# Designs tried in a protein design chat: miniprotein binders against q89ai5. Part 18

Target 1, 221 residues: q89ai5
Amino acid sequence: MLKTILAFDTSMSVCSISLLHKNRKYNIQKECRNNHTLYLLPMIHEILKKNHVSLNEINIIATSKGPGSFSGVRIALAVAQGISLGLNLPHVISLSTILIMAEQVWNNHKISKVLAIITVNKTSVYWIQYSRNFHGLWIKKSKAIILNLSKALEKILSLKKQWALVGNGWDKFPKNILKKIFITNITFPNSKYIISLISANSIYQKKEVLHKIIPIYLNER
Key: E = the ipSAE of ESMFold2; O = the ipSAE of OpenDDE; V2 = 0.75 times the mean of E and O plus 0.25 times the DockQ between their complexes.

## First folded at step 10 (miniprotein)

Design x2 (at its last look DockQ between E and O 0.85; V2 from the best seeds 0.83)
Fold by ESMFold2, look of step 10:
Structure x2 (fold): chain B 221 residues (1-221), chain A 106 residues (1-106)
Amino acid sequence: as target 1 above (221 residues)
Amino acid sequence: SDEIQELRDELQRLADRVEELKQKIEQLLQRIAKGKLSPEIQDEIRQLAQLIRDLLQELQRLKERIDQLGSPDVRQLEDELKTLLSEVEILKVLIQALQWALRAQS
């Protein structure tokens, strides 16, 4: 079945838009920092116009729900809400920022064990571990937790297996402690891997009513 | 201190207007979800878009007044203003996205 999927993410410093149409994938991205509201809608317009796809041809809207910046996650969800309501698409796909980056690791390196470390503030990071099974499903291997840098370092040093690192939090640690870590340099999600997740396992095709989506922010509470 | 209190009072008045805007938008989105698109709803969307522009302009003017004062005593006001401005910007892109999608359906 041919689907036309519009996917986007603004949860971190990079805005990315992806379009699947007639089995072809398109992607654009731009460093937005804290200017996501200036770039998101023009970028969606651009990718549709360049590829001769009208907005009303979209069957599926997919976006990230976090973890990410408070404003950035909400901007993506707000645009998804506006477009979905205007197109009479009451259900959307929402996916974790971590899974999007993990799927990029699988796509680029065929590594199935991912550690995400994402900066929260000067002294703390967000931590979560995932492992991909042979059916393409990412399984949590730790609790999602915010750790101070000292505790995060202790946890890195206690690792028994090798993990691929994603996220922007690695720059807070000396490189010589990362022997059990493969540094992927994947520091932000790219929305083209939302489409990859949807293709990898049907569980990622589950649609939800948008107001039932619980955003995930980097700070506790 | 009287000048700082005047700024706090204006920020609170703007925050109240933003909360009213959020409620109006939520109610409008529920009516659209029920399939009740009409010229009346199109007029309401245009009115909300104008209200958003007016609020952004007012918030920007308040930000300039706070920046000109340049006192560490206004740091909480700056933080609250930044949050409120971000909230209105998010509502702006929601309404813009909605307007675009409705026009695509013609």
Scores: ipSAE 0.798, ipTM 0.901, lowest interface PAE 0.4, mean pLDDT 86
Fold by OpenDDE base, look of step 10:
Order: C-alpha cells, then structure tokens, then sequence
Structure x2 (fold): chain B 221 residues (1-221), chain A 106 residues (1-106)
C-alpha cells in the first residue's frame, strides 16, 4: 500500500506543508512570520481537501525538530503530536531543518557541500556544515556552534572549498567575502524535501516517539 | 508600584494555571498514547479546550492592562506575558489538532 505522508515545517518564518499521496506530491507554503498557529492547521486542511485526502488516510507525520525559532519548532511538534495521537500514529519522523535545506540544495543545484548560517540574534549566527555522501546521506562536517559575526567571518574566509550557503544569516556579511560561497537563497526549509529525504533513504524514515523528540532552538523566544 | 505588583501577582497566578493545564494535557496525551480511548476523553478534551480559551482571554486582558501602563518597569512582565500567551497558543493548536484527528477516526 502506498504511504500517505503529511510533512510540514514552521521552524522559521514560513509555514510549509507537503503531502505525498498515491505517489503524487503536493506543496503549499506561506510567509507566516510569527503567526504560524493561525495558519498551520488551516493549511493542512487546505492541502488535504484540495487533493481529496482524508486526514485518517495519513500513514506518516513528518516535521522538523529545529534548529529554528523557539515557538516555530514547538508549533510543528505540537501539531504533529496532536494529529499523530488522534490518528493512532504514536511515532513521528523528525528531521533537522538543516537537512531539509541541504536536500533542497542537492535537488536544485547538485551541490553536496552545504553551509548553514542562521541568525540567532543581532550579533550571533548558528553555524553548521554538512556534506552529502554517495549514498545520499548528509554527514555533519562540523559541530553546530553559535558564533559572533567576527568569528563567523573568519571561518568563512578560512573555507578552502566551495560551499552552498543556506539560511538567513548571510546578509550580515560583506558581499565581497561571500563570493567564495555559493548563495542559494534558501532561507527556510521546504517541507517537500522532508518527503524527499524520507523517500531517498531509510535512515530518514526513523520514527520517534513524540515525547522523546528533543527540539533544537536557536533562541529562547 | 502597587499596580505593577498586582499585575505581577496576576501574571504569576496565570502562569501557575498554564502549568496546571500543561500537566493535564500531558496526562491526557499519555492516556491516549496507551490506547485508553474512552468517550470521556472527548469530554476531557472539550474541557481542556475551554480552559485554553479562558486562559487566553485572561492573558489578553492582562496584556491590555500592561500595555496601558506603557512603563519601562513592565517590560519584564510583557516578556513573561508574551511567553505565556505563546505557550497557551501552542497548547491550543495541539488540542485542535488532536480533536480534528480524533473526529477523523470516528
């Protein structure tokens, strides 16, 4: 039986919802800023209704677990929890927002090296590097760290290879320095790439009990 | 000021109620996860939804009172209130999602 997957992300400013049903993929997204609670459920309802899928046909709920905004990450997890429990689906797939963005880089640009720089606050950015292996797995090439702008700049300058840049933190750096990095303009995770990851490799199909999912926050609200 | 202290006390009272609500929801979710679905669960969910609505209304009223003061001294209260509002909104969407899913199974 073909799996019906509902995937969504609210970890950043965008509410992104994707549906896999009968091997067809659907996606809707909206800039929500800080109002994800107003849009997430209605948008899920919209994508299901538009495609004539009942909520009870969903076999897999998938979402991000961050890194992201404190509220955004929690909203997605809360909705995942509510839907999964109500549908008697005790397990949810949770993926890193960085993996989701990295998969988009691979899809769009076929670049296997992804640097994520995400704004944490006025003076600091989140930094992490991933590389895609030949099996389609994204491997961490650095530990996730929070850097001040000066240290982040130094690290950018020290990069020896071309990296594709994702996240929203790049605008804090001089453009002339960023010429060493491929700017993808991927600033948020698109939920369609959750489905892509799940479909591509069994490692991303790992189901977790919701209460055991450890969210990753960039800030405390 | 006495007024700021009153607002702080009210905020604390609401914070305590939010924590109690979280615990009730967690207990409910655990029961559901264990397969203990009963007709009473729907009633409990409705009650929780009502508690959420009540809390949001009270928090909104408190926000309006704090906003009217416009004093630098209430910035901490504003931040705490914003935190509580966001937490209850998350609980709201959780319960709404749960209700929707349960209805889809009935």
Amino acid sequence: as target 1 above (221 residues)
Amino acid sequence: SDEIQELRDELQRLADRVEELKQKIEQLLQRIAKGKLSPEIQDEIRQLAQLIRDLLQELQRLKERIDQLGSPDVRQLEDELKTLLSEVEILKVLIQALQWALRAQS
Scores: ipSAE 0.848, ipTM 0.920, lowest interface PAE 0.5, mean pLDDT 91
ESMFold2 (binder alone), look of step 10: mean pLDDT 84; pTM 0.829

Design z1 (at its last look DockQ between E and O 0.84; V2 from the best seeds 0.00; counts 0 for: pTM E .672 < .8)
Fold by ESMFold2, look of step 10:
Structure z1 (fold): chain B 221 residues (1-221), chain A 116 residues (1-116)
Amino acid sequence: as target 1 above (221 residues)
Amino acid sequence: SDEVERLRQEIDELKQRIEQLERELEKGRVDPEALQRLADAVEELKQAIEQLLQAIAKGKLSPEIQDLIRQLAQLIRDLLQLLQRLGSPDLTTLLSEVEILKVLIQALQWALRAQS
């Protein structure tokens, strides 16, 4: 059975909608900042209308679950839940913002070691490391932790391998000391890589009970 | 039926709080206690909507529930317009909660129409 997948993300500054239908992929994106509510549903209408796909043809709905902005993560989950329930779909697929950005690194650069550093506030960052195995699974290589800037810098300087950096936290550190870091400039997820994750391994299609997903929120500004 | 009656009561209570807040807005200043009670009512409505979603997930979508969904959609629109007229920075959390409810209900209504 061919899957028709609607995927979207509003967890950060850019809203992105992706559609897989009859083995063709479509993507639209727009800078939304704090206007996620204004743009998400109209953009979903747009991508479906432009490609002549009715909402009831969707078999799988997928979105990000964070980390991300307080309102942005919740808006995406709310829209996904509303569509899923109205179409009587079995569940919503929700994927970490980090994995979506990591899959973009793999897609663009074929790098399998990803360090995510995301700004939490002026004095701290979110830190997590992942490595992609040969089956397309992203495996944690560190704890997800919040570090103050001096601890994060110390940890960066002690890295023994090359890591590709995702997230917006890299601007907290001088670039001349980041020799172990390939800066990808991937600071926001793009929903086309939600579809890439789902295609890479069926484990990413597993049910996530919405009441058990707890969004990870960042302190905006 | 008990869940539906509880949801109907939550809608009625929220309507009362909206009317009270509108009257205070026409007087030029919003009483902080009235605003707090509206915030509490919005949180209770959020929980009632979660219960409605559980009922739908169990395959119970009656015409009565559809009517309540329509009433919720209108109530949420009214709430958003009222909160935007208030224009206070201290309403940011409440406004975001109402906006989230709005898009959830809009997405649900769209999907229900597409399925029919």
Scores: ipSAE 0.642, ipTM 0.828, lowest interface PAE 0.7, mean pLDDT 81
Fold by OpenDDE base, look of step 10:
Structure z1 (fold): chain B 221 residues (1-221), chain A 116 residues (1-116)
Amino acid sequence: as target 1 above (221 residues)
Amino acid sequence: SDEVERLRQEIDELKQRIEQLERELEKGRVDPEALQRLADAVEELKQAIEQLLQAIAKGKLSPEIQDLIRQLAQLIRDLLQLLQRLGSPDLTTLLSEVEILKVLIQALQWALRAQS
């Protein structure tokens, strides 16, 4: 039986909603800035209505667990909890925001090495590296760390291989230094790649009880 | 069930406290103590919602539980209105917390209606 998957993300400034139904993928997204609570449910309603899918046809709810903004990550998880509970779905799928962006890099560029640099504050960035193996699994190649801009720059300069850069922190670095990395312009997770991950590998189909999901925040409120 | 009745009582008490806080704050009693009581009320609301969600997850969806969902939704609206009226930068965190609770309950209510 074909699964109907609703995937969404609000971990960054963009509200992204995707729907897999009868093996067709649909996606809508909007720049929401700090108003994700105003747009998320209406956008979910829109994508369902436009494609003639009822809410009760959803078999799987999937979202990001971060890293992301404190509010953004929690909004997506809250909506996932509300919908899943109301539909009597015992579990949701939660994926790393970085995995979602990494999957987009693979889709668009076929690059298997992804560096994420995401702005935490004016002087600091979140740093993590992933590499895609031949089975399509993204493997963490470094521990997630928060770095000041100078340390981040030093680390970029020390990279031995070509990495594709994702995140919104790249604009803080000199352009000449950025030549050492491939700039993808992927600055936020697109929810369609949640569906791609789930569809590609069973490891990303891990269902979790929502209250047990530990969110990852880039900042405090 | 005894659990549902306890939750009802907690929600009723919370409602009364929020209403009292509204009256005090509207009279210009916006002091640190009142703000702390407001923060405490938000935390209690969060706890009540969590208990309700757990009850639903255990298959305890009943007319009583549906009524409690409606009551919590109303409390959330009342709190949001209060926080917005106060307009203090110090309340930004609380406002955001209550907005998350709002969207959670809205999502739940929407999904429950879809199953009806």
Scores: ipSAE 0.852, ipTM 0.920, lowest interface PAE 0.5, mean pLDDT 91
ESMFold2 (binder alone), look of step 10: mean pLDDT 80; pTM 0.795

Design z2 (at its last look DockQ between E and O 0.39; V2 from the best seeds 0.00; counts 0 for: pTM O .709 < .8, other shape alone 8.265 > 2.5)
Fold by ESMFold2, look of step 10:
Structure z2 (fold): chain B 221 residues (1-221), chain A 115 residues (1-115)
Amino acid sequence: as target 1 above (221 residues)
Amino acid sequence: SDEVERLRQEIDELKQRIEQLERELEKGTDPEALQRLADLVEELKQAIEQLLQAIAKGKLSPEIQDAIRQLAQLIRDLLQALQRLGSPDLTTLLSEVEILKVLIQALQWALRAQS
């Protein structure tokens, strides 16, 4: 049967829902801030109703697993769990918010080297680097690590290649120092790039049992 | 099954404790209310986890369908109690119960779509 994919993300301040149905893609998004529980299910209802798709036609559920806000990541996983169990879908696809944003960089700019810097608190940031290969697979080029601002600055100044920056952590550093960084406006994931990742490489179609999905938090508890 | 019977007993005990808590809250402020609410939220999470495991095993019996309805009602009762107290100290507990709410709402919606 044709793939009908429902994808969504609430890991950060913007909620986004995407639907692939009969090879057509649909996307809606809304600023939810700390109100994700008020908007996620109604938005899923809306995208399905507007496009004349019944919930029971969904055969793939895909969502983000973080990094992101503690409550926001858990809300997306909880809704994925409820829908998947009620539809008797065996597994779901879960993808890192970093990969979702990185795929947007590739889509918009054809840049294959992405640095994610995401604010954890006033004195520290989450850091990870990825590079896209010719097969559309994002490969880690650093460990995921939390750095204080001075260590992050040292690491930025030591970069030998130009990187596209995603995430909201760039405002911690003066732009005059960031010569090795292409600043994007990509500070939050959009679920339409979950569908793009699934299309780019079959490794992103790997499904998991829901209780084995390990969320990634930015320590916002 | 034995798992379903244990779940029904836990739901009955939760219902009793939530009703008792609601009566105590209407009569006055309990300085231990926050810890008692936290314990209830944790037990509700465990009951919902057991429910989800039973559904994953293909057990959508009339007893499980009734458990879903009862747990959905207990979630609403706890949300109402937390909102009535309105304390900033309860923000974390409110968030936990809101997550359980959307999980169960999503499950109920999907089950209706399958029938």
Scores: ipSAE 0.812, ipTM 0.906, lowest interface PAE 0.4, mean pLDDT 86
Fold by OpenDDE base, look of step 10:
Structure z2 (fold): chain B 221 residues (1-221), chain A 115 residues (1-115)
Amino acid sequence: as target 1 above (221 residues)
Amino acid sequence: SDEVERLRQEIDELKQRIEQLERELEKGTDPEALQRLADLVEELKQAIEQLLQAIAKGKLSPEIQDAIRQLAQLIRDLLQALQRLGSPDLTTLLSEVEILKVLIQALQWALRAQS
C-alpha cells in the first residue's frame, strides 16, 4: 500500500513542507524568520488542498528534532504531535536536521562527507560531521560540539579530506580558508529530503512516541 | 464519534484560555497582568487535570491520553517559566504559549478531519 507522508521542518528560518502521495512528491517552502507559527499550519493546509489530499489520508508524519532554534524545533514537534494525535497516529518520525541537509548534499552533489557548521551565537558554532556509507546510511564521524570561532577555524584547517559544508555558520569565516571545503550553500533543511531518507532506508522509518522525542536546541531561545 | 466531539469541545475551551493568556501577555508584565496570567495558567492546569481524570477513567483512547499528557507537560513548563519570573522573560512565556496554541490548533484540525 502506497504511504502518504507529510513531512515538515521549521528548525531554522524556513518553513518547509513536503507531501508524498501516490508516489508523487510535492514541496513548498517560505522564509518565516521567527513567525513559524503563523505559516506552518496554513502551508500544510495549502499543500494538501492543492494536491487534493485530505488530512485523514496521511499515514506518516515526519519532522526534524533539531538541532535548530529553540522555538523552531518545538513548533514543528508540537504540530506533528497535534496532527498525529488527532489522526490517531501514535508515532511520528523525527530525524536530525543534519541528516536532512546531508541527504540534500548527496542528492545534489553525490558527496558522502558532510560537515555541518551552524551558528549558535555571535561567537560560537555547532559542529558535527557525518559520512554516508555504501548502504546509504549517514554515520556520525564526530561528536556534536559547540566551538568558538577560533577553534572552529583551527578544525577547518586541520581537515585532511574534502568535506561538503552545510549550515549557516560558514559566513563567519574568511573565504580563503573555506577553499578546503566544498560550500554547498545548503543553509536549512528541506523537508523533501526527510521523505528521501524515509524512502531510502528502513532505519529512517523508525517511529517514535512523541513525548519521548528529545529535541536538540542550538540556543536556549 | 461522541468521544471525539467531546474532546473537540474540551480542546476548544483550552484553546480559548490559551488565546486569552496570549492576549494578557501582550498587555505587559505589570503586577496586575501577572496576576491575571497566573490565574489563567491555573485555569489551564485545572482543565488539563480534568482531562487527565477523564483519561484515568478509560474514557479516552490511548492516543488522546498521550496527547493530554503532553499538553499537561507543556503547561507545567509554562508554569515553571512563570515561576522563574524573577525577571519575567516575557519572550519565554510567549514562546511557550505559542507552542501550546499551535499544538491545539493542529489537534483541532486533525480531530475535525476524523469527524
Scores: ipSAE 0.598, ipTM 0.859, lowest interface PAE 0.6, mean pLDDT 85
ESMFold2 (binder alone), look of step 10: mean pLDDT 79; pTM 0.786

## First folded at step 11 (miniprotein)

Design y1 (at its last look DockQ between E and O 0.93; V2 from the best seeds 0.86)
Fold by ESMFold2, look of step 11:
Structure y1 (fold): chain B 221 residues (1-221), chain A 85 residues (1-85)
Amino acid sequence: as target 1 above (221 residues)
Amino acid sequence: SDELQRLADRVEELKQKIEQLLQRIAEGEISPEIQDEIRQLAQLIRDLLQELQRLGSPDLTLLLSEVEILKVLIQALQWALRAQS
């Protein structure tokens, strides 16, 4: 049977919903900033209605688990929990927002080395590096760390290879310094690339009970 | 301050009721009694949102966000249960 996948992300300022149905992909997105609760369920209704898919036809629910805003990550997980329990789908797929953005880099540019810099506050950013192997698996090339801007700049200046930058934190640095690195305009995750990750490697198809998912927040709780 | 704590206690009670309901559903309990409990929880959520909005204090922003998350959870659950019927 062909899989019907509902994927969504609300971890950052843009809400995105994607649907894979009968081998066709559909995507909608909207700038929602702090209004994720107002938009997420209506957008899921919209993509299903527009494409003539009933909620009970969904086989797989996939969402992001962060890093992202405290409320935004929790809203996506709450909706995933509600839908999964009501449809008797006890397991969901959850993926890092970093991997979602990295897969967009691969899709758009065929670049396999990604540096993510995401704003945490006025003086610090979240930093992680990944590279993609030939099996479509993203491998960590640094630990995930929070750096002040001075240390992040030092780390950027020390990079030896070309890295594609994603995230919204690179705005904190002068453009002339970023000339050494390929800058993308990928500043938020798009749920379309959750489906791309699932297709790229079976490790991303791992289903998990929602209470075992550990969200990743950019701010202290 | 005492009103903030009283509202926080009501939110925590609501969270516990929802957690217990979700566990029973996960264990396979789907019945008219569960549907009634969901409706009762939805009403408790509406009442709590109305009170938080009426007070309108900026120090209630986090608590309002918590209840809005519970709202979308219950809305999603209700929608999915209706789709299964």
Scores: ipSAE 0.809, ipTM 0.923, lowest interface PAE 0.4, mean pLDDT 86
Fold by OpenDDE base, look of step 11:
Structure y1 (fold): chain B 221 residues (1-221), chain A 85 residues (1-85)
Amino acid sequence: as target 1 above (221 residues)
Amino acid sequence: SDELQRLADRVEELKQKIEQLLQRIAEGEISPEIQDEIRQLAQLIRDLLQELQRLGSPDLTLLLSEVEILKVLIQALQWALRAQS
């Protein structure tokens, strides 16, 4: 039986909703800034209605678990919880926002090395590196770390290989330094790549009990 | 402030009630009583949001955000339950 997958993300400034139904993929997104709670459910309703899918046809709910804004990550998880419980779906799929963005890099650019730099605050960025292996799995090449801008700059300069840059932290650095990095302009996770990851590799189909999902926050607020 | 603490306590209580309800639903309890409890929680959320919005204090921004998350959770739950009925 063909699975109907609802995937969404609100971990950053964008509400992204994707639907896989009968092997067709649909996606809508909106810049929500700080108003994700106002848009997420209506947008889910919209994408279902537009494609003549009932909510109860959903077999899989998938979202990110961060890294992201404190509120943004929690909103997606809250909606996933509400829908999954109401539909008697005991598990949800939660993926790293970095994996989702990395998958977009692969899709758009066929680059297997992804550096994520995400703004934490005015003086600090989140830093993590992934590489895609020949099986299509994204493997951490560095531990996630929060760096001040100076240390982040030093690390950029020390990069020995070309990396595709994702995240919204790139504007914190001089443009000339960014020449060492391929700027993808991927600044947020697009939920369509959640579906791509799930479809491509069984490892990303791992269902988790929602209350056991450990969210990753970039900030405390 | 005492008011901030009072509101924080109310939010925490609301969280606990929701968590308990969600656990019951996860265990397979679907009943009119559950539906009534959801409606009651939705009302408590509305009331608390109204109070937080009325006060309009920057110090309440976090609490407001917390309650908004609870709101969307309950809304999502209600929607899904109705879809299964």
Scores: ipSAE 0.862, ipTM 0.938, lowest interface PAE 0.4, mean pLDDT 91
ESMFold2 (binder alone), look of step 11: mean pLDDT 82; pTM 0.785

Design y2 (at its last look DockQ between E and O 0.76; V2 from the best seeds 0.81)
Fold by ESMFold2, look of step 11:
Structure y2 (fold): chain B 221 residues (1-221), chain A 85 residues (1-85)
Amino acid sequence: as target 1 above (221 residues)
Amino acid sequence: SDELQRLADRVEELKQKIEQLLQRIAEGEISPEIQDEIRQLAQLIRDLLQELQRLGSPDLQMLLSEVEILKVLIQALQWALRAQS
């Protein structure tokens, strides 16, 4: 049977919704800033109505799980839980924001080495490196760490291979010294690459336990 | 301080009621009573949002965000239940 997948992300300032139906992919997105609760459900209505798909035809719901906007990530998970429970679907797929952006790098540039640098504050950045193997899996190639700008620069200058950059942290460094970095300008996850990840390897179809997700996102962090 | 704690307690009570309802739905309970309970929870959410917005204090922004997340969860659940009927 053909799978109908509804995927969405609100982890950053952009709300993006994607639909796979009868092997066709559809995508809509909108700059939402801090208004994710205002736009997410209407945008899901829109993509379904425009493509003549009823909500009850959805077999799989997939979202991002972070990192990203604390409230934005929780909004997507809450909507996914609500729809999944109402449709009596057994699970929700949730995927790392960083892997979604990394898969976009692969699809756009065929680069398998991704460095994520995300601004934490004026003097520090979040750092993690991933490499894509031949099976379409993204494998950690560094620890996830927070670095001050001096340490991050030192680490950039010591890179031995070319890395594609995702995230918003590249503006912290002079561009003329970033010789090991291909700046992709991918600063937010696009939900169509959630579908790409699921298609690339079945390990990305790992299911979250619904009541575990609900307590995590109905309560505190 | 006492007002913030009172509102935080109301939000926690709402979370617990929603968790219990979601568990019953996950176990297969779909009935007119569930629909009525969802309407009652939606009203509690509306009342809490109005109170939090009326007060407008920066101290309440975290609670407001939490209740808005519960709002979209319940809206999504209602929509999906209607799509099944």
Scores: ipSAE 0.798, ipTM 0.921, lowest interface PAE 0.4, mean pLDDT 85
Fold by OpenDDE base, look of step 11:
Structure y2 (fold): chain B 221 residues (1-221), chain A 85 residues (1-85)
Amino acid sequence: as target 1 above (221 residues)
Amino acid sequence: SDELQRLADRVEELKQKIEQLLQRIAEGEISPEIQDEIRQLAQLIRDLLQELQRLGSPDLQMLLSEVEILKVLIQALQWALRAQS
């Protein structure tokens, strides 16, 4: 039986909704800034209605677990929880926002090395590296760390290989230094790549009990 | 402030009530009583949001955000439950 997948993300400034139904993929996105709570459910309703899918036809709910804004990550998880419980779907798929962005890099550019730099505050960035293996799995190549801008710059300069850059933290660095990194302009996770990950590899189909999902926040508020 | 603490306590109480309700639903309880409790929680959320918005204090923005998350959770739940009816 073909699965209907609802995937969405609000971990960054963008509300991204994707639907897989009868092997067709649909996606809508909107810049929401800090108003994700106003747009997420209406957008889910819109994508379902537009494609003549009932909410009760959903078999899988998938979202990110961060890293992201404190509120943004929690909004997506809250909606996932509400919908999943109401539909008697005891498990939700939660993926790292970095994996979602990395999958987009692979899709768009066929680059297997992804560096994520995400703004935490005015002086600090989140840093993590992933590499895609031959099985299509994204493997951490570094621990997630928060760096000040100077240390992040040093790390950029010390990179031995070309990395594709994702995230919104790149604008904090001099453009000339960014020459060592391939700038993808992927600044937020697109939910369509949640579906891509789930479809491509069983490892990303891991269903979690929602209350056991450990969210990753870039900030405390 | 005392007011901030009072509101924080109310938000925490609301969170606990919601968590308990969600646990019951997760355990398979779907009843008119559950539906009534959801409606009551939705009302409490509305009331608390109105109060927080009325006060308009920057110090309350965190609480406001928390309650907005609870609002969307309950809305999502209600929508899904209706879809199953």
Scores: ipSAE 0.852, ipTM 0.933, lowest interface PAE 0.5, mean pLDDT 91
ESMFold2 (binder alone), look of step 11: mean pLDDT 82; pTM 0.789

